# VH-VL binders against UPF0179 protein Maeo_1037: the designs that were tried, part 25

Target 1, 145 residues: UPF0179 protein Maeo_1037, of Methanococcus aeolicus (a6uvu3)
Amino acid sequence: MDKRITLIGSKIAKTGNEFIYCGVLEECSECRFKKICHDGLIVGKRYRIVSVRSAKHPCIAYGDGVKVIEVEPSNNFTILIESKKALEGLTLSHSDIQCNNILCKYYNLCHSEGMPEKYKIMELHEKIKCPKGNSLIKATVSTIN
Key: E = the ipSAE of ESMFold2; O = the ipSAE of ESMFold2 at other seeds; V2 = 0.75 times the mean of E and O plus 0.25 times the DockQ between their complexes.

## First folded at step 12 (VH-VL; framework fv_nezutatug)

Design y6 (from x3 with heavy chain Y107S, light chain F94S; at its last look DockQ between E and O 0.70; V2 from the best seeds 0.00; counts 0 for: pae O 9.8 > 2)
Fold by ESMFold2 at other seeds, look of step 12:
Structure y6 (fold): chain C 145 residues (1-145), chain A 122 residues (1-122), chain B 107 residues (1-107)
Amino acid sequence: as target 1 above (145 residues)
Amino acid sequence: QVQLQESGPGLVKPSQTLSLTCTVSGYSISSGYYWHWIRQHPGKGLEWIGSIFYEGDTYYNPSLKSLVTISADTSKNQFSLKLSSVTAADTAVYYCARDWDEGDHPSYMDVWGQGTTVTVSS
Amino acid sequence: DIQMTQSPSSVSASVGDRVTITCKASQGIRTWVAWYQQKPGKAPEPLIYEASTLQSGVPSRFSGSGSGTDFTLTISSLQPEDFATYYCQQARSSPPTFGQGTKLEIK
């Protein structure tokens, strides 16, 4: 099974939430939970929370404490794509949205990190009104090789 | 005016490959988005076969995927359908169509060819 | 695949009648439905896209409505040239799929 046990801040510990593991913080180097918190996680890899235990534990890095969670790797992304290209079940070649407005609230969805050369559209969500007039739709996509 | 016209043999033997070509006039294939093949069976209505996107990527109906090839020749302003291993069930009127490039969402077909009847028989 | 179910399969009506054709999707497709008219011996022609937007040149007696799974095409005052078969088509997911058609006969 590819599931792992780890700890995350209690406020963000919800089933279905995702995070990118960024590595061990310096203040965690002497933490009693260091091994369970960090072992088996790959820096830069995206994980999805599949279960959450209710008990809180103190943590120097999270002021409201942490909860034990079970995670698994995630290959799903939420991105914005051109509405004319979007049909659930299609595999598309990646095409960057041509926009350099870094203050846009959708910027990270238009410029998603780790986007593969091709992806399969798993689910279409709401259409977005782009400030530059692009016709965009929010989509959950899955990586393929 | 944009016009689409199907061409190809009207009679094909079982187990052979059906090959059709759509000739586009009044509009460049490279300016469009999806270019579709659709067929119409007597009593079964319309069935989408597949399409080719203006960047050259192809998309096929999963029920036909291993049997279908769609290609484009932009120098002739044509796109083509090959359907291998045909049976009598592939007897239909075959249409080519342009994807609608106005409005909100893909896969609306705004211009259709006149259609060509293909019969698969011994 | 998303199944599109049209009803009725056929209807016979008089000039001037109001005709309603329905289309039901097997799952939610938002408003991503198109309607086509196919006259005998001809290819389908677009009438409506995005559930309710008329294609250019389509008479105002045609209208569409619906969202989610249930959609309707209405002809408010039937004309002799409206004799045709009508199809709905979903554009939410691949493969795009069509209803089985509704044949409209003018008495």
Scores: ipSAE 0.008, ipTM 0.599, lowest interface PAE 9.8, mean pLDDT 81
Fold by ESMFold2, look of step 12:
Structure y6 (fold): chain C 145 residues (1-145), chain A 122 residues (1-122), chain B 107 residues (1-107)
Amino acid sequence: as target 1 above (145 residues)
Amino acid sequence: QVQLQESGPGLVKPSQTLSLTCTVSGYSISSGYYWHWIRQHPGKGLEWIGSIFYEGDTYYNPSLKSLVTISADTSKNQFSLKLSSVTAADTAVYYCARDWDEGDHPSYMDVWGQGTTVTVSS
Amino acid sequence: DIQMTQSPSSVSASVGDRVTITCKASQGIRTWVAWYQQKPGKAPEPLIYEASTLQSGVPSRFSGSGSGTDFTLTISSLQPEDFATYYCQQARSSPPTFGQGTKLEIK
């Protein structure tokens, strides 16, 4: 698929970072960067940052400004899954891990944004011992599309 | 003690649907993870047919997937196998099995039914 | 599919002998292997999971080892009740697959 140029908050504009495009905000309706920020992106789609340009620009949505980035669609991503469910090649129905510890170092892998209803397990990695006692394993998963 | 028992016809005609039921006693299928069907061909090894996450998602051997349906009825503590369009190649001993209840990885079968012989013949 | 290849296909041995059975995976499966024992007319029964962990109630003469692609089941001193067919099974990838079996027979 297509690589795209867009802008994202300076603090999260790092190569390898991923985000979900959530659409145009009301505050962006008259922004001079509106087309560059939003044109060509699909609402709800996950993107991976492949390059970052150094110049900062002011933005009403990001207080520390934005940077120009190049992105590509991301169909594979890493999450944590309950170990007893996790066999490579299976398509699982998404189920949230019941945990509200936002200070956990694994929080973003347990509560990944933009998860589809179902995903296919492409590769299993190391097992993780959750501080709450859950038996979890890192997995690279793919959207079913 | 947990026990699994297969039931169903021992003789099925070609092109018909094989239908088997596994009755689980001493353990609730809702307490487990995966529930498996496995078969053993005459003079050959074991072949995994598929599994169900109690009343949830189903998983099938790709070599059989268009022919197989696995379902569960938690109120009866049973899960079932249907294999459509059978041929003589489907003659086998059919087992149901519980995914290993202790441990940290799926698809080890710790409790097996006794097995039921199914012959596909006219 | 990950193919599991057992060797030998058959072993003839006496009570008291040490027997080794090997299982080779067509790709790496870490330690995600189980071993089963099957006696004639009966269903398979678990012996070992996770390559080396004995199922509760399995005699200590059984042991398992290996990682990656090469796995071994060892019976250190055969007893009369150990004459059976043994299967390995990988649990890394769907579909789970079994070795073709090793029949252990009395001399």
Scores: ipSAE 0.335, ipTM 0.729, lowest interface PAE 3.9, mean pLDDT 85
ESMFold2 (binder alone), look of step 12: mean pLDDT 89; pTM 0.923

## First folded at step 13 (VH-VL; framework fv_nezutatug)

Design k1 (at its last look DockQ between E and O 0.95; V2 from the best seeds 0.72)
Fold by ESMFold2, look of step 13:
Structure k1 (fold): chain C 145 residues (1-145), chain A 121 residues (1-121), chain B 107 residues (1-107)
Amino acid sequence: as target 1 above (145 residues)
Amino acid sequence: QVQLQESGPGLVKPSQTLSLTCTVSGYSISSGYYWHWIRQHPGKGLEWIGSIFYEGDTYYNPSLKSLVTISADTSKNQFSLKLSSVTAADTAVYYCARDWEGDHPYYMDVWGQGTTVTVSS
Amino acid sequence: DIQMTQSPSSVSASVGDRVTITCKASQGIRTWVAWYQQKPGKAPEPLIYEASTLQSGVPSRFSGSGSGTDFTLTISSLQPEDFATYYCQQARSFPPTFGQGTKLEIK
């Protein structure tokens, strides 16, 4: 419901994609689009792309240019949690899953960027088969404490 | 071989704090995950009170009106329950329990023998 | 909270009988249910986790089934030592909750 217009690199401008707003880059300090790219976004906040316009614009930060997108704040997201900790409705302290296998198909669910110190388990899904033998369950979590 | 044993006063006056300790033998508290307190009212069913994750995170039944605190002392291999401002409604058999070692939390696999606490003036 | 309702509240049966006890959850809990046995004057003891997984040392005459909201505990051939109260417990959502119990009396 708090939708906002901004610009993001053309390669990642897809409906349903999420990103964490990291602030203004040094290269963008004098950019023509600085205001529309950055105004109204909160540093460290996670956003979901809800629509993408087809027109591409040049940008020094993105070699293939940027596209205009609509975004909304993302409250819920999917991660993997150690199964023995995971009861729906608990608020857990975040603990990193110790795995350096960047080629693992689950890597991004185990190493989600912008994880809060604590999160609430909203819904548990299926257990997965971790190649390293970790006992993990897929969960939708919320940053609301 | 894992054994849990409750200890504490069997009689508590209304408005006082009920304090119970669970002593764990044959297993280190820090090797487990959740450690639970459950009670059973006279002639009635079981009610989960709360739990502690072995390093100190605590979780309490939101339906309890009394102030509940659970703590652990890993050097003594014990965890404890305090229930403040008790009334006659807190009269029950109190059990401590270990979380199941399997792949899903909040099943109880080892229970203490239970201790009866009566709240009476 | 998820309510767990057991039926019957009590049952009398003879040695050798087949006994079933049911447990109904107020909302779907997949298979995240446990069954406990409590003998008079003793603490509860686990029988079954995750609807159907029989715990170590539990006799094979005990079995569990169900998914979603409806679960059963079955004793295929009742023995004298099975006189007890039986409880189901959900582990789907915080806080965990127990059924009210089913008292099994041996005739």
Scores: ipSAE 0.643, ipTM 0.859, lowest interface PAE 1.2, mean pLDDT 87
Fold by ESMFold2 at other seeds, look of step 13:
Structure k1 (fold): chain C 145 residues (1-145), chain A 121 residues (1-121), chain B 107 residues (1-107)
Amino acid sequence: as target 1 above (145 residues)
Amino acid sequence: QVQLQESGPGLVKPSQTLSLTCTVSGYSISSGYYWHWIRQHPGKGLEWIGSIFYEGDTYYNPSLKSLVTISADTSKNQFSLKLSSVTAADTAVYYCARDWEGDHPYYMDVWGQGTTVTVSS
Amino acid sequence: DIQMTQSPSSVSASVGDRVTITCKASQGIRTWVAWYQQKPGKAPEPLIYEASTLQSGVPSRFSGSGSGTDFTLTISSLQPEDFATYYCQQARSFPPTFGQGTKLEIK
């Protein structure tokens, strides 16, 4: 609904990718792109990349440069949650899955960044057989605020 | 060995608050996930009322006019139901139930014996 | 809410008969269905979770099947203790909902 133009590192500038806006870096305080990169974005809020423009620009913060992207706020994202907790339509209190295997292909779904105190389960997907034996289910969840 | 037992008054006057307590024996409510209240109207089927996760998150059937409160007292190994402003439509057998310990929530595995509550007078 | 509709509302049968009870969901619920048995004056007791998983202590004459919207409970050879009311229940989406029940009576 409220789309914005911003810039992000070229390696991660892909339609469908999401990021958490973390604010203005000290490195960017004198950058000529500061306004485009940061204006209109809310610190701590998740955004989804809707489109990516091909032109690549230099950036101090991103060694491979940046690309112009169009973003929108994202209130929905995918995580793994304990199957025993997961009924579609419930609002759960967030808790991390205890797993330190950073090489696991599911690691980022188990340790999702930017989670609010509570979230609502919007849709349940497939069950996941965790390598450590945890009983998990993939879910699309929505932030409550 | 897990047993659930409902207790509370069997007769409640209209507009009063219906209060029921489920006492759990042979199992700590802190070890479980969801704890449920379900009722069965005379000659009719079953209606889920609500549940509590041990840590205090509560979930209520949207159809019950926001008059329901569920709470837990871990020191007594009990959880309780309150329905405010009751009417004759709240006359039912009330059950408490434990959530199944398998890999899916909101199935009921252990039920209390049930307690009949009549709203009249 | 997901509506669960059972058929038939009642059935009259003899000991030794095969009995089939059906449950239809108003939208897809995968296999997230439980079946309960309730005898007069008693609380419901679980028979089947996950559409087809028979619970411990339940006789093997009970079986369940189905996925999506259409589910079946079958009793292969009816015994005298099987005369009761049977309920299905979905656990796909909040709030959980029950079918209206099927009463199984002695012919």
Scores: ipSAE 0.655, ipTM 0.874, lowest interface PAE 1.1, mean pLDDT 87
ESMFold2 (binder alone), look of step 13: mean pLDDT 90; pTM 0.938

Design k2 (at its last look DockQ between E and O 0.84; V2 from the best seeds 0.00; counts 0 for: pae O 2.4 > 2)
Fold by ESMFold2, look of step 13:
Structure k2 (fold): chain C 145 residues (1-145), chain A 121 residues (1-121), chain B 107 residues (1-107)
Amino acid sequence: as target 1 above (145 residues)
Amino acid sequence: QVQLQESGPGLVKPSQTLSLTCTVSGYSISSGYYWHWIRQHPGKGLEWIGSIFYEGDTYYNPSLKSLVTISADTSKNQFSLKLSSVTAADTAVYYCARDWDSDHPYYMDVWGQGTTVTVSS
Amino acid sequence: DIQMTQSPSSVSASVGDRVTITCKASQGIRTWVAWYQQKPGKAPEPLIYEASTLQSGVPSRFSGSGSGTDFTLTISSLQPEDFATYYCQQARSFPPTFGQGTKLEIK
């Protein structure tokens, strides 16, 4: 019951990718896929892509077309947090780590897209050695809704 | 170099609000992370009351439920505790403390001298 | 909440003695424990954080050890200024909690 079928732009349709559903666009008002694309998704909720079908379909919102995907709600995810902030059980206000090193192996954990304004620390894992010298710890966090 | 000092009334009547202020000198509150309030009951150990994060978020001991409010005034370099609906059980020595200069939070490195608060009619 | 239990509650000892104080957590806290010293009429002072790291200026006769649930504070050769109450404190999970204290007295 938590998995749903929808469509998303072909370039971002990869298993494991996550997104926040932002609602129906003006361009989609007359689209033949409007109901399949948007029905059953909750505005503001984060979803994870669990499968992608290969066929593309035309879409006015995505110039390279869309693909059919299966998604599920994503309530828990892993990020890097400044170690000095990180106590298990706290709810923190999200603050971006200022680092533009796209080649860093930790880049996606430092720059997770679609982060909520606040999150709760569920579990702390290992500290990592940041090439820039930041003191960071890997954490599983949860949206507090 | 860094010094914390508690101030406020030493006597509070039951059902009133206990109000304390911690004045920080030699260090800016906005340069730190967590700022704590802790109390020590007569003949008992230490109890963590709550904290404020330098950006404004507050965290309270669940055992005190909605009775606690912590706030900060960066322009005066102070942070304050309010504890509502006090009873004789709230009689204690109250301390403010700075989060330890460490890569892990919620250790306390600088403590105020403590202020005794008695709750009686 | 994680309960911290100290043992013993009181110790009588002489100058020069070796003293060991134990702290046990109700669940695993890795090494996220601190120790504080409190003299009568004064605020607690930090001794050790992260189970074994001495605070700057703390004499080397103090040491800490342990991980998981069992932690110790050791004073290798007791000095007159060491008569005080000692507390452990966990920083694993919100809310932070303290042990009940161990009072170290003159024999």
Scores: ipSAE 0.502, ipTM 0.809, lowest interface PAE 2.4, mean pLDDT 86
Fold by ESMFold2 at other seeds, look of step 13:
Structure k2 (fold): chain C 145 residues (1-145), chain A 121 residues (1-121), chain B 107 residues (1-107)
Amino acid sequence: as target 1 above (145 residues)
Amino acid sequence: QVQLQESGPGLVKPSQTLSLTCTVSGYSISSGYYWHWIRQHPGKGLEWIGSIFYEGDTYYNPSLKSLVTISADTSKNQFSLKLSSVTAADTAVYYCARDWDSDHPYYMDVWGQGTTVTVSS
Amino acid sequence: DIQMTQSPSSVSASVGDRVTITCKASQGIRTWVAWYQQKPGKAPEPLIYEASTLQSGVPSRFSGSGSGTDFTLTISSLQPEDFATYYCQQARSFPPTFGQGTKLEIK
């Protein structure tokens, strides 16, 4: 596995947490940790924290400071898919679920950030009861791109 | 009222390409999900060949993957099968089928009548 | 690939008999199984999907049951039009696969 060392805000620095790397912030252009914080990470790619070191360091972007973490790429997500499309083992082209209910408890699974153009269905889980009546199933998917 | 009808040559020589077309009436291919090809060998059961989602994504039986091409023409309301380098083992009745519009894919609810294809020298 | 094994391969029965046909999957498929009926010279016709849900227009003498790996199609009182070959098919995982068929013949 190709693990990377980086820094992340102390409050979210927990083993098992995931994040999407969004790139170097303008505030970080002169930061002495810029290299270790950003080197080796790909903009738009999801990472999982596999270990956390206890020392805190100051950071302009995180008020409670940052901690050193080890991360690895995370290609598996849990999302909601239209049930009529979803067979385990298929590679689907991503299609947005047509729903604008931002307050829905499932919103983040229907509109998962960082979705690629294509994904492979690794495992199907339970169907959910969509408040709008959409026929949706929870799935673990793997990125292709 | 939805009808599927296979068409194409009934006799094909070994090493040639088998080409079949499924014409769909009473239903638009773009209103469906998956569209399937299935075959049935003489005295044997059913074998799924492949499917196409109307947008163009294709899925093939791994045992046939390098030999199969499925395409769709939504303006003609048709989808087609090509099977290259055929042998006598490809002699079968070929069916096209519609994926059932249910809460789960890959159930076939409407089948064509079937077309017999014989591969013979 | 998930293998679907049907039993028996053939059965002879009389009108009015109760007939059961079984289908066993090589791994768990939950209830994602369909049953089809095929008469000689014709395409398969859907009977049951989701293990137990009858397709529209299918007579109530047909029923399906099972989950996991073991599934059953039952005809409670056999009619003359029921003599056919029956197939199960899994829709758990790509690629979909069919059982080898069970031929139901008149005694």
Scores: ipSAE 0.500, ipTM 0.808, lowest interface PAE 2.4, mean pLDDT 86
ESMFold2 (binder alone), look of step 13: mean pLDDT 90; pTM 0.931

Design k3 (from x3 with heavy chain D101E E102T; at its last look DockQ between E and O 0.90; V2 from the best seeds 0.72)
Fold by ESMFold2, look of step 13:
Structure k3 (fold): chain C 145 residues (1-145), chain A 122 residues (1-122), chain B 107 residues (1-107)
Amino acid sequence: as target 1 above (145 residues)
Amino acid sequence: QVQLQESGPGLVKPSQTLSLTCTVSGYSISSGYYWHWIRQHPGKGLEWIGSIFYEGDTYYNPSLKSLVTISADTSKNQFSLKLSSVTAADTAVYYCARDWETGDHPYYMDVWGQGTTVTVSS
Amino acid sequence: DIQMTQSPSSVSASVGDRVTITCKASQGIRTWVAWYQQKPGKAPEPLIYEASTLQSGVPSRFSGSGSGTDFTLTISSLQPEDFATYYCQQARSFPPTFGQGTKLEIK
């Protein structure tokens, strides 16, 4: 099965929420829950919360404690792509959009963390008004489709 | 002025590999986006065969996928089509085409070659 | 694959006539349609991109319209050079597909 049990901060422990696993923090080295929290997760991969247990446990990394969750890999996510490259159903090689405006409201869609070398375009959405005038379209992409 | 010209044998025997080359003049293949092959059977419509992206990725019509290979030679400013195991059904006019350069959307063709007729016959 | 169905398959018309050719997609394609003109023995040539945008150098008697699944190419006053076969082509989804063509003949 692709599903795993782990723990996450109680504030964000809701079914349907997604996160990127960033690895074992130094604070977690001595934690009772280290094995459950980290085993089976791959650094840089995106996961979706499938179920949440209601009980809270204390955690040094999360002030409101953590909850036990079940997760599965999330292979679909939203990015911005150069419109001239983007046909639904193509598999593209990833290339960064050259823009250093970190205050742009689209910054994270142009510079998605954890992007694979290649992705498949699952659905095209609306074109956006890029402040720099780039011709970009919002797309849902997949790493394994 | 951008020009595309198809070249290759006009007669191919059944079961052999059809090989065509598109020579591009007045424009660099590496400056473009998608480069396409399209064919047209006698008295019938157009069929998209496949394309190559200027960075080398290839995309093939699923109906032809196992039979088609497209490649590019940037030093000669050419891209090529190979269609394996041909039959009489592959008799057609073959066109190469450039993706629309000035648009905001891919997979529209703006410049076509003249076309080359390929007959598959014993 | 998205199927593109043109109608009529052929039409006979006289110089000066108004002609309408339609193209129907098997699913919604927004405005991602091109139209091409092909004269006998020649390669197709672009007329219209994005359902309604005329290619540079195309006479204004050509126009296109539509969104979703139903698209129209209109020639307002036929000229002798307009007798040709016309194709629509979707660019919504891989693989791109063409309509079967509409042959416009002189009456």
Scores: ipSAE 0.673, ipTM 0.882, lowest interface PAE 1.0, mean pLDDT 87
Fold by ESMFold2 at other seeds, look of step 13:
Structure k3 (fold): chain C 145 residues (1-145), chain A 122 residues (1-122), chain B 107 residues (1-107)
Amino acid sequence: as target 1 above (145 residues)
Amino acid sequence: QVQLQESGPGLVKPSQTLSLTCTVSGYSISSGYYWHWIRQHPGKGLEWIGSIFYEGDTYYNPSLKSLVTISADTSKNQFSLKLSSVTAADTAVYYCARDWETGDHPYYMDVWGQGTTVTVSS
Amino acid sequence: DIQMTQSPSSVSASVGDRVTITCKASQGIRTWVAWYQQKPGKAPEPLIYEASTLQSGVPSRFSGSGSGTDFTLTISSLQPEDFATYYCQQARSFPPTFGQGTKLEIK
């Protein structure tokens, strides 16, 4: 797959981590790293870190500085979907699961950040009994952008 | 108490558009999940045509050669099927169906219409 | 597409008989199969969801079993109203597909 060089906060710069590229911040407009940090990345796309260089660089956006990383697009990721919507092979319009339990062990799968407007269900896994009684299924989904 | 009823012309000429409407009684289509069209050819099994999610997303059987369009009119509590450029192969009994209300898995049908026969003939 | 193959295509049986109908999927579908009953001139009606879950109002003489690729519908003691055509249907993956049907006839 296409790989890119960019920079990310030192605390999250670990091989295997994923993030959603959110675009250029205003405070980065005069930054000397602006091109390497942002060129070649598409707003709203998910990326996976495949390598990390150890040197730290100062950055206004990240208090502990940034590290140079190599990333590749990550089109597939795991979320929880309402079971009654989920048939393998469908493309669904994203909707948030209505749950406020931020301490739930499934919280991040129910409220994945940077979800695209639509996604395709690639594979369904096990059903999950939500503590609030929601009927959910774990799924690997793909971005369609 | 939920009832589904298909309506539309029973005879359609080749190359024309087949249009059918499903009227839903005793249940709001916007309260449901998927709403399906299924057909049954003479002496043969059932074939899923397509579905609409209550918010308007549509899904169609990729194996059909006809141009398929499914739409909904929530103010009339109806959803409709159009098949463009029909041939004799589209002769069938056409059913509308609701996705299983009480289950936790989609694409099971719990309420079916009575069916309407459509013949495509010169 | 996942193919669903029913056997037998037709079965002749008498009231009181135990009848089994088999449905085989072309690939694993876990337990995501439904069974429908269709009487002549009528729409299909649901019998079983999720391989073994009986629909409300369906008599207990009907049962379903199986997982993976092989599924069975069983009628433990056939009644006159059970003479019909039976269809299985997978709901594992898009598009949903039906078996070709099994016609259950009076001997």
Scores: ipSAE 0.650, ipTM 0.870, lowest interface PAE 1.2, mean pLDDT 87
ESMFold2 (binder alone), look of step 13: mean pLDDT 89; pTM 0.930

